# VH-VL binders against Transcription termination factor MTEF1, chloroplastic (MTERF1), part 9

Target 1, 262 residues: Transcription termination factor MTEF1, chloroplastic (MTERF1), of Arabidopsis thaliana (Mouse-ear cress) (q84x53)
Amino acid sequence: AGETSDTGILFREKLIYLQDLNVDPHKALRVNPSLRSAPISSVVSVETLLSSTGLSRPAVGRILDMFPDLLTSDPESEILPVLRFLSNEISISEQDIPKSISRCPRLLISSVDYQLRPALTFLKTLGFVGRDTITSRNTVLLVSNVERTLIPKIEYLEEGLGFTREEVAKMVVRSPALLTYSVDNNLVPKVEFFIEEMRGDVKELKRFPQYFSFSLERKIKPRHRLLKEHGILMPLSEMLKVSDGQFNHWLLELRLRSAERR

## First folded at step 2 (VH-VL)

Design L05 (framework fv_libivirumab)
Fold by ESMFold2-Fast, scan of step 2:
Structure L05 (fold): chain C 262 residues (1-262), chain A 124 residues (1-124), chain B 112 residues (1-112)
Amino acid sequence: as target 1 above (262 residues)
Amino acid sequence: QVQLVESGGGVVRPGRSLRLSCAASGFTFSDYGINWVRQAPGKGLEWVAIISYDGSNKYYRDSVKGRFTISRDDSKNTLYLQMNSLRTEDTAVYYCARDEWGYDDSYLYGMDVWGLGTTVTVSS
Amino acid sequence: DIVMTQSPLSLSVTPGEPASISCRSSQSLLHSNGYNYLDWYLQKPGHSPQLLIYLGSNRASGVPDRFSGSGSGTEYTLKISRVEAEDVGVYYCMQALQTPWTFGQGTKLEIK
């Protein structure tokens, strides 16, 4: 319907409805002032559409609490196009739509025409096609700005590692999380440690780009230190893929073998 | 040299389970995605499932989704297909087939190495 | 799902004559990266399938140059310039643009 006049009674009904969804009404009103005059039917329409995808009531409430602008969104023109994009252009199955949204609620406030489709087109040029296509697990890449976020990360890997765009694209397809990591806080420290302390060959990072998914302080540095102290050499993948327990057990076995002089 | 060998096929009643294995030799197994493709007696080829080289992406034919699970154990150079709630229409020769290599500049797209197949018969 | 349709479903050729098999996809297999994600496979009687052509027109290793693939978008053709007795079998096209990967129905090639 058209815009509805908000009386004190209707406003109270909206507050009760939001509280029932476990949405903080004070935060919602602060972030989205238009919520004060919006009809309760608008909020109900948004909740109904999101619930129809299979999202639980608590999950819908968490999403609306996180992005209060959705409370006054037009479901038909602002939300449904995102859902159709996920189903028709990404080909996410009906049962996985709720999972996609729960993992990346920002999809619902992202423009299909100005954000999601341009990002998908760019990701396809990198090789996110066929078996490596975007799925419910990596839709977070679709909400990243191509010019300000995705391209600078690719350019850093090209310049920092001396790789071609094609080589970096292959790394990113094999380890999509690379595009979610901070250049300054994640990529740079890990590259510097690999080159300066580990004396690593950068070509190994092309073969094992998953290197960047491991904690520098909790996994990479401690394991490298132990291997170096014991004069042990091994590929990055062998070094990092195993659990701490498995790594310590393996290291203990090697130490015992060297002590036996066998 | 380069070889894939399937095993684990057999004759079972509807509703039962089978686990197929595909043992790889002569190449670096962890560099390749692997497919399961089946062929019913006298019928054409039908794709069943794929697992990416690192196991992060798994895709299934709709008719087997929820019943079949593809997995890999790179330490044993072996691919698996766990088949639950088997139906008569699952009766086929099951092939594993090596896919695109992800680590070289010269990608070979397509399934260039196939096993000899293992036969699954689901009947009463 | 992308549907793949082959024609003819069966053909018989005299040795030394050319053969042509067509494959149509229900949507374009041409990606923005310039590749056509269409492969051709041959299954000889009693044998596993083998790759003939990948990405529309590229011959797989060990495949004789009498085999050629062409086409783009939704229309593809496999040609054998001079059929030999060893070419007997069922030919399949397959799209690898998006999951599920889908095969055509197959085309049986026989010698007269």
Scores: ipSAE 0.000, ipTM 0.379, lowest interface PAE 17.3, mean pLDDT 84

Design L06 (framework fv_libivirumab)
Fold by ESMFold2-Fast, scan of step 2:
Order: C-alpha cells, then sequence, then structure tokens
Structure L06 (fold): chain C 262 residues (1-262), chain A 124 residues (1-124), chain B 112 residues (1-112)
C-alpha cells in the first residue's frame, strides 16, 4: 500500500509473474515480506537456476509456492551450494537431481554447513555407507536436525522398545523412513497398537522395521481387522508388503478354498 | 501448466463397458497418485477409486468393486478407468484428480489438481 | 463407511458478510499422526472442484486468507470472514482418513 504509479506497475508485474508460475502471491508476500521490494529479476534468476537442473516449470512453481523465501534467495550463495553438495558429496547423478529436489524440496532451504553435512556425517555413523549410502531415494533424511530430531527418535527406539544402539542402527538402515516419523504422533501409536491390539512381540518390529512406514488407520488397522475376523495369523511382512488389491484377492481366494459349499 | 484432461465418456446402454482416460501434463505423473471422482447430474461429489504413484495400491468404493478397474501407464502419462457392467446409477461427470501422499516425511491426502471432467450416460 | 453431514445445505449472504459451514463425521478423523483428515472443496458453477483447505485447517495455494478451517475429531467448520461474489458455489467437506473417501452432501452459497 502507498505505492506510486510506477512502483505499482512493477509490483503488479511481479504478482502476474508469480501467478503464471502458480505461486500464490499473497501467501508468498505474507511469508516473505522481502518480496515486496525485491526486483522481479530475483524471482526470474531463481526460477532459471532451478529449471536449469531439469525441473519442469510447474515443479519449480510448486517448490517456490511451498518455500516463498526461495523467491529472494541468491542463487550462487544459497541454492548452488545445495546442488553441488548433492552432486559432489552425495554423488547424485545430474539426471536424478530434479527427482531428488521434487521429492524433498526442503533440501533447497537447508544449510549445507549447519544441516545437510552434519546430518550426513551422523547418518554414516548409523551405517548409511557403501551399498546403504544416502542416494536420491532418501535425501529426506538430510533435512532433519541431528540433536533435536534424529537422536530423540533413536533414543525412543533404544529406551522405549529395549533395543541396543546397534540393533536400532540396523533397523533405520533397513527402513530409513523410520527417521522421518514423529515419535509422539507416529511411532508411539503404532507401537501401542502392535503390542496392545495385535498382541505382537517387539522382536518382530526389529525384524520388520518397515512396519512403521505403513499407515496405522489406512492399512495396519484395516488389514489386522480382516485377518482377526477370519482367524488368520501371519507375519507383519506378509500382512503389509502386498498391495491392497493383492491382499483382498488373496483373502478372497483363501476364504473360497476354506468354504464348505455342500 | 499443470493439467489433467479426461476423455472416453459417452452414452451407453446398461450392462455395456466404457474405458475412461485421464491425460496428465505439466508435472511428473509418476510421482503422484490419482483419484477418480464422479458427480451425477444435479447431485454431489462421490469418490470412485484411487491408484498409488507406483500403481501397487488401488482402492474402490463398494458399489463399483468388481466392475471398475483403475490403472496407469506412466510411459504415456495416462490414467485409465475400465468400467464394466455399467448401471444407470453410474451416470455422472467423471473427474480425475491428483493427490499428494508424501512430502518431506509427512503424509498428505488431498486433491489439489482436477481435470475438466468427461460425461458418462447410462440409459436405454 | 464414514458418513459426512454438512449444515446448512444452502445459505444466502450479502457481500461483505461472514458465512459459516459445519461438517460432522460419523467417527473421529484424527489419525495417530496427529492430523485431522478433513478437506474442504469449492465447486463454482460450471467448473471443476477446487481445493480450499486440507488437513482441517491448512489453506491451499492461492486461497485467500478470508477462508479458514477449524475443528477436530468429529466437528469441523469452514468460515468465510467476508464473502465476495466470486465465492458463489457449492462447498464440500471430505474425509481422507480411510477408504472409501466420502464427501458431505454439499452446501450451496449464493449472493443476495
Amino acid sequence: as target 1 above (262 residues)
Amino acid sequence: QVQLVESGGGVVRPGRSLRLSCAASGFTFSSYGINWVRQAPGKGLEWVAIISYDGSDKYYRDSVKGRFTISRDDSKNTLYLQMNSLRTEDTAVYYCARYEDFWSGEPYYYMDVWGLGTTVTVSS
Amino acid sequence: DIVMTQSPLSLSVTPGEPASISCRSSQSLLDSNGYNYLDWYLQKPGHSPQLLIYLGSNRASGVPDRFSGSGSGTEYTLKISRVEAEDVGVYYCMQALQTPYTFGQGTKLEIK
């Protein structure tokens, strides 16, 4: 507000540019007030750099809409270091950079020195080395704070479930997504359901840590209820690995075979 | 521009089959799950089916189970809905809509991009 | 199936006045991850549905801040602080907690 005709025209051009990228300009201005005074060339330079990696225009727009602070970022000092880290220290191929960013846009707003590299170093101590090294598939692990996020999750598995650090390390290497889940909102409810409702042995969670990657309400509970209804017991891996269609077809076939029709 | 375009609708008699297509452009199709949602004339929205990003998980509303099959061909950026044994109750505009089910470790289940719809009329 | 019930089914407002739409679910939509799996959609006349609010209270991209979602468990509300002409259409709530996903019956908003 309070704009002259000339500055008003420049500001409106910026809003139109953002809308063309499918970026909500009002949300962007609210989240990033610096955008009000930033030249349109700032937004263009960021879009150009991200597009140069192979990201589609809609993908770039979506990323900028999610993280409006990127709209006024300096490409050379704030974005390029992340891209170079992915290429040189993680060794992600040029063709996989767009996929890595699309799956984890938060990489672009994460400090290499204060977040990404410390996280990588910590993950290596857990066993993310060699064939289990960080790749384009699991870069999401790099955006979690070691002290505030990663260590508390490991401590929960150690103390809450009675596992050793070595056992927990093996679990998270086999199921890296485990490190992305909230202890209070995801891990604890799934453990409680497994122990109290499913009457499971916690050693099975150590053997199949992928258990925590499945939705409690959308997959675990419905499949458990169906198995309980039909008096069927099976390992977690057999229960959860198959698609919903495959599970329903298998259950139907099993019921048909057990049926006494005559 | 992110876009979904449905096709394959038409007028058919009860008991016949139709295959709907949903062509995606402007985004990485293989990274998203897609829903089919229908709307009967003058009525509300009704969810029909969903397919996960990798095609391994499929879910259907009860009234179409065994009759409808959802599938995808990522090489063509296209989603399909094979509709068999059509009933008059299946008469509707059919929309495809993408959903995001994972972002930065958090599950998301909402439909942010919708097609324009294709009309299916089942009558004698 | 989870049943979604909206009220009112229709309302007519003068531009600049507030509007409120209620949505009730037959069971809690609160998942173990702490999220309420309730979304709001708007269908303008002759148009496809569009996302307004996801996970109970989060505004979708491009949605004006005059729209807000609130509630948890089984009771949810969509509020428009100051209704404008372009807000005309049918509003739907939808639960995405479990399949089959289910919509409310819809609320038609008209301008006086």
Scores: ipSAE 0.000, ipTM 0.411, lowest interface PAE 14.1, mean pLDDT 84

Design L07 (framework fv_libivirumab)
Fold by ESMFold2-Fast, scan of step 2:
Structure L07 (fold): chain C 262 residues (1-262), chain A 122 residues (1-122), chain B 112 residues (1-112)
Amino acid sequence: as target 1 above (262 residues)
Amino acid sequence: QVQLVESGGGVVRPGRSLRLSCAASGFTFSSYGINWVRQAPGKGLEWVAIIWYDGSNKYYRDSVKGRFTISRDDSKNTLYLQMNSLRTEDTAVYYCARDLYEGWDDYGMDVWGLGTTVTVSS
Amino acid sequence: DIVMTQSPLSLSVTPGEPASISCRSSQSLLHSDEYNYLDWYLQKPGHSPQLLIYLGSNRASGVPDRFSGSGSGTEYTLKISRVEAEDVGVYYCMQALQYPLTFGQGTKLEIK
């Protein structure tokens, strides 16, 4: 009945190879049907290049599982240009290349010419230069579409807060995570609370853009409520940068001093 | 070769002062936040203070606030910890430790000095 | 302050066997940026501490694949798949979510 071909044996070899990397073969084949006919040497060449950067075998497997299209990519023309961009244009050290990729695997499927370099150029115009240049920590900004993702967030801060582009640029350089936050789910609720409930001066957000990095429900609202209950006014940085224990202890000490003064 | 080298430790009586130094080499000192972490004899690690890469923010554990001052001199690639009103509980090996990434994040201290010993005793 | 609690406080392992160390935080270390602000350090006898894992699960440069970090929120685990003699020392977890940065008590790993 059914005959076993050399092609069937080679296909099984590929499945075993993927399983050894902890790559889901069913998912990989569903997402990348070309994997069925691709020679195993092509798959091995991709793993070899990624491993040569210093990535561990489990890390390589996780990346390939997330982006199965990489399994049939040409290492020389599709992957190596990204690695060279990180080394030569971002100036990430050889030992930090694995960190950059592990932090943002999407870099490997991003076009240097149509995504990464345009994003870098745009971010440089915002002030990501010198000491504030893009590093292995914030390469996630390079995979964000300038026109569809980055600019709309900047425009929200400009229009919503009445800031100039230069003022918003300084804010995002100081707090790069701002460019990763959802406008509707993160920025809007925090701005509304600050203006409407805290009656805050928007100029303070220029001085302390890290405001947006704090949890609205876990830190901002509870601490504001406590300060309001005790009639205390303080800068956002003093309000938010201390631990919960330090904040509560400070409030207790103020109340005790008030009682002792009579 | 990336290195941090502490100095300035010694034996002092309670109430006295010491100034610790941490000399950096092999990397762009001005781009990194740097921490002081201490370890009392036979005890665990205890974070003391941080200074951000641009000097704009400094943070301290409560027990040293008002007594210790962290500072940096980027022209000399050197970090300082001025320790005033020393107490016996400040007796420890003091390490300086660099933040993992450039900028103002304070996770992942990847480069540590060998430590300098501070003994506060009568 | 965020309190970090490690268990066990000491661990004896036969060479080649796995080891597991737990770390619990008094509050969630998952930030609004979706990172878990927990680091793991190793201090070998007579040496300075060295970074093993940062942001929950990322291995530091030069750290062997034998080491892995996992967990989220308030519960974290450091695993060593195959303990070697050179792994002897005290392991510390540290939260980097808020100041002051705080370490666990430490877990001493010894060879049986």
Scores: ipSAE 0.000, ipTM 0.389, lowest interface PAE 16.4, mean pLDDT 85

Design L08 (framework fv_libivirumab)
Fold by ESMFold2-Fast, scan of step 2:
Structure L08 (fold): chain C 262 residues (1-262), chain A 122 residues (1-122), chain B 112 residues (1-112)
Amino acid sequence: as target 1 above (262 residues)
Amino acid sequence: QVQLVESGGGVVRPGRSLRLSCAASGFTFSNYGINWVRQAPGKGLEWVAIISYDGSNEYYRDSVKGRFTISRDDSKNTLYLQMNSLRTEDTAVYYCARAGWEYDYSEGMDVWGLGTTVTVSS
Amino acid sequence: DIVMTQSPLSLSVTPGEPASISCRSSQSLLHSNGYNYLDWYLQKPGHSPQLLIYLGSDRASGVPDRFSGSGSGTEYTLKISRVEAEDVGVYYCMQGLQTPYTFGQGTKLEIK
């Protein structure tokens, strides 16, 4: 009767609340059916906790729209442990918690016990300690599954390039983004180009792992072909670290000198 | 042409403030951490502060904590050092120096400016 | 704070002869990632410092092969195989393992 008739009104109030946060209510209900019966106070509690970290209301709305399962999460048992993990175990300052979350919202839906802490423990074995410890910038590494994602990438570098685990660890600490790259779509094509076309020594990749951060089609291939045309050999770091403007200026100077030769 | 150019130095009385600037050109400024290093007249090099490439982490030598603030404005390719409550011991040439690796704090400071002179005296 | 100690404080060499400078840290600069976070810098008279060696033994871009760095843990050495007139200046080691980053007191290299 009264309780039944109130169900529709309470549901409508939830939809209005979500719309005010710029959360798509139909997408949220499709992804998280539990929203239909969840009390609005539960949803408000989640938004309140996230806002208390310093996140702007639009930022909170974007996160909730991206991960609607958060809308029915228990703040105390499911969200707060992540925030405490970031502040107490990673030692991220209160001011940087919002930045960490905004850069990697997936942290909030990740289990501390089954994902974040095991990943941190594994990363520490690779050398992410001291000056190279995980910070607000590297938290994306914490949301990668150790067995399915991180270990296969390390094994590719070990077996594919003939490096030891210790050598691979040095590479990934120096270039953490390496652990975020696709083996088949990023690492393999760049290794094949380096060995087959550039005739490079794989030991140079160990010294300059930043090689894998550069676009194969837009930067690596074009610059190598220009250098090859002119018979110029240079280290990967010199080839790739300069801006397009600096590289083009150098190429122009080289061409002008060649044209002036009589 | 990769370069860093410091400015903002001068002569001030103890207790006053100065803001130093370091203008970067020829590289993607937002990808690099930048250091401030100083050298008192006739003395050795002394590290002052560093800011991470994304501005999220700042570190200082103990003698300047609470008095100096390092910051960056990536839209202007410029690093700053706000120096408050200056002491005679802060008299030095101040250099900005780039961390050698993208997305890292410091790993061989490979690019240095020419320095700007700060003199704190009566 | 990590204390960096250089020896000698100064040295004079004849051009073409080798030179060696030592640097000692109060704690190991060898990180668990396998790198030694020790840099060497040269400041020529009237010039800004310039990077010579980073990570203990890696030569910086444009640095002649007569410069080499060695060592691990708490003891490091910078060697110049054949000193040239342009090598005069003050040499500094620096640890980058932890903040505050600290320099040695410097070693002045002069030509005899």
Scores: ipSAE 0.000, ipTM 0.409, lowest interface PAE 14.4, mean pLDDT 85

Design L09 (framework fv_libivirumab)
Fold by ESMFold2-Fast, scan of step 2:
Structure L09 (fold): chain C 262 residues (1-262), chain A 123 residues (1-123), chain B 112 residues (1-112)
Amino acid sequence: as target 1 above (262 residues)
Amino acid sequence: QVQLVESGGGVVRPGRSLRLSCAASGFTFSSYAINWVRQAPGKGLEWVAIISYDGSNKYYRDSVKGRFTISRDDSKNTLYLQMNSLRTEDTAVYYCARDIYYDSSGWEAMDVWGLGTTVTVSS
Amino acid sequence: DIVMTQSPLSLSVTPGEPASISCRSSQSLLESNGYNYLDWYLQKPGHSPQLLIYLGSNRASGVPDRFSGSGSGTEYTLKISRVEAEDVGVYYCMQALQTPLTFGQGTKLEIK
């Protein structure tokens, strides 16, 4: 009846607005019940702010569909501080803000004071400074909880590989994606294969931490087994950084030389 | 075979523009940052610009900022350098060089180099 | 900008003898991650530059073991244990700590 900011007619207008943005209104309402009573002008103000950064309307809709809590966020106190943090403390150029957000929409629902800045401070202690500073590509590291997510991964690499904290810090700075990988689903299987089947020296992982970025099933295992069958030994970086085409060409050439020599 | 091939060089007058291309083959182009490095006749190497593997970060030497634009088209495995307002001091052989840093927004070393394309800016 | 200074600017070596090239940076290239962001390149006459050493001491793929890099902070050395005819060219150090990336002026290696 008008005792709330939403009546039957206003509610239907809100649903139409969300559908026009390609936001699933039923999912949004389930995830964010406060959307039921929020005035449409508040929702529009969020879209307006995000669009002002350079994000396309479909990109804004995709973000809002992914994180419906943003639909009732206060743009000035909840969203703008994140945008300012990216430009002023991370030094991301204005032109690259839309790309940073599109690559890591979770930045927009992350507290600057309780998540982003503490994570940045922690990452700086690991060596993400100067040439290795956080950039628009590495902002995903900022949305990971320091105590519950980042530290346990570092501790696994320290304990699992027998490295010091300083050595692990050097590895993660050289290969920041390490901090995004699952311990159980990524790191553990790759460490076990390296030690048990490849008989590798774990010190090589300090020199080439990018090892963990390669598919265990599609690249690491097949290439190792092929090299082992031909009695070839090579550094991890030489084994893994070449394209499939180049690797296959080398094996074909080796096979031809072997056939010529019986 | 891993290779980079530059093209687009030529002779132009000061104030004109040229667009250099660097075609990559034999490796996953989208996983590497790529540099432009130049060398004036009889002189040493001079770094010009770098673009991160995902195109989100671009860095330039001060003397080319605002005049040169580095870009990439991963669908064509090609790197570009748009050179505007050319000066006589831009005369050099221009090399593209792949950064050894795999799947990183940073830079470290250049392990694969093209043969270079010559740019001559003369009045 | 970080200034890179090489010494000597030219070097003449009898085949089989060792060679040593020094590189000094105007500020430390040792980053908080413990790496020294100093690389060595060789440009043979009429060829493109090729990577020899990266991060101070790591030998690049395909580079013979007679090449080695050492040093930390502001002082770096490239050593060739036994110079061969194929080693002639201009050697450059480069800092990769910060943009702009800067090269030394080059050291020309010749065979006696």
Scores: ipSAE 0.000, ipTM 0.443, lowest interface PAE 13.2, mean pLDDT 86

Design L10 (framework fv_libivirumab)
Fold by ESMFold2-Fast, scan of step 2:
Structure L10 (fold): chain C 262 residues (1-262), chain A 123 residues (1-123), chain B 112 residues (1-112)
Amino acid sequence: as target 1 above (262 residues)
Amino acid sequence: QVQLVESGGGVVRPGRSLRLSCAASGFTFSEYGINWVRQAPGKGLEWVAIISYDGSNKYYRDSVKGRFTISRDDSKNTLYLQMNSLRTEDTAVYYCAKEFYGDWESYYYMDVWGLGTTVTVSS
Amino acid sequence: DIVMTQSPLSLSVTPGEPASISCRSSQSLLHSNGYTYLDWYLQKPGHSPQLLIYLGSNRASGVPDRFSGSGSGTEYTLKISRVEAEDVGVYYCMQALETPLTFGQGTKLEIK
């Protein structure tokens, strides 16, 4: 007879529902063709589960707009396991679950068995244990592929800079953001500038791995130029940790002392 | 003004083919699904087929499945109904009818209808 | 298929009098979203059908307030509080819950 639960009528209801959440329905259908045949109850159940964690309606809409595949996910078998992983294996408190998801929505489309748990296991071998364990702030590390993303960055620091795996592990635990930076677009240019222009000792990068968190064009290069113009050498941490105002004030005080010429 | 105009009807023998067209104006054609509805002489309305706004979903009444094909050309603001293997029972006035779309008050119902084009299958 | 049955098949009314048309569906037209997928159309002699009521009780744009739709589950009613000469034609209910979309057999309204 050709009776179905998803007719043109129900399809339109899905589009209206998505618009109400501020999800682009045309983009969602292009990215997730399964939406065409999925019942609206499926979409509603996903939104209900996400809202139950404490996420606001606009936040849920932004997540679903970013990852339309979630709209046809089974809440109990595909989404709930991620939430339980965060609570039980990472030990994120109930109140911090919404913040963890908002900071890294990709967690919700990541397989616990094939991505999140393998990444956690790998990170633990680097020293993300005890006081340095993964927290709500660091869950972004869990969505990075171990073989394709994490290991190449570790290898660059080992082979490119001449560090041991133990030394690299200590660096990334001290500055976890290192594992989020592009080798070619972030790490390599900053290393080359440090060695070639600043004539720095690579051992200093091991002691201050936060070096890689500073903008090369907006902070590192301008401050180095100013120090070079005044014939001043200082540790990376002293150079980079202070605000622009504090750095400029320090340079002014130094010039005043030089002008008094003892 | 929102308008739909059908064309392509005629008199044909059983087993022949006809292609109906529905030219749309006064609205953004690509944002709406469109129905074909027919009416046999002196009889009631009978739904034939629907195509979604993006062309990805097509539904037909059982008696025309495999014989009729609904399609759209958004660059020409035109809907088509390709009718193959026509039978005497397909004799009717064929209307295209626009679904309502795309806002908080939108629902799947036929808010604008064309004037109809007559198909007669007879020898 | 969902079968739509209208009654009466015809009625004649004096201008200014009320008219009532019933529509029965072979299964409930209430969706889990709370909407009732029942529409009413009018076909005036020699004209194309036109929308009167959508989703059970909502009046289409330009339709006079003398027209109203009501009902739930499998039983629906179209009421005209004061019939005017321009209301002559055949009235059809249609279910839009699932394909194939199905119409009632029609009710012919005439003026005495």
Scores: ipSAE 0.000, ipTM 0.359, lowest interface PAE 25.6, mean pLDDT 84

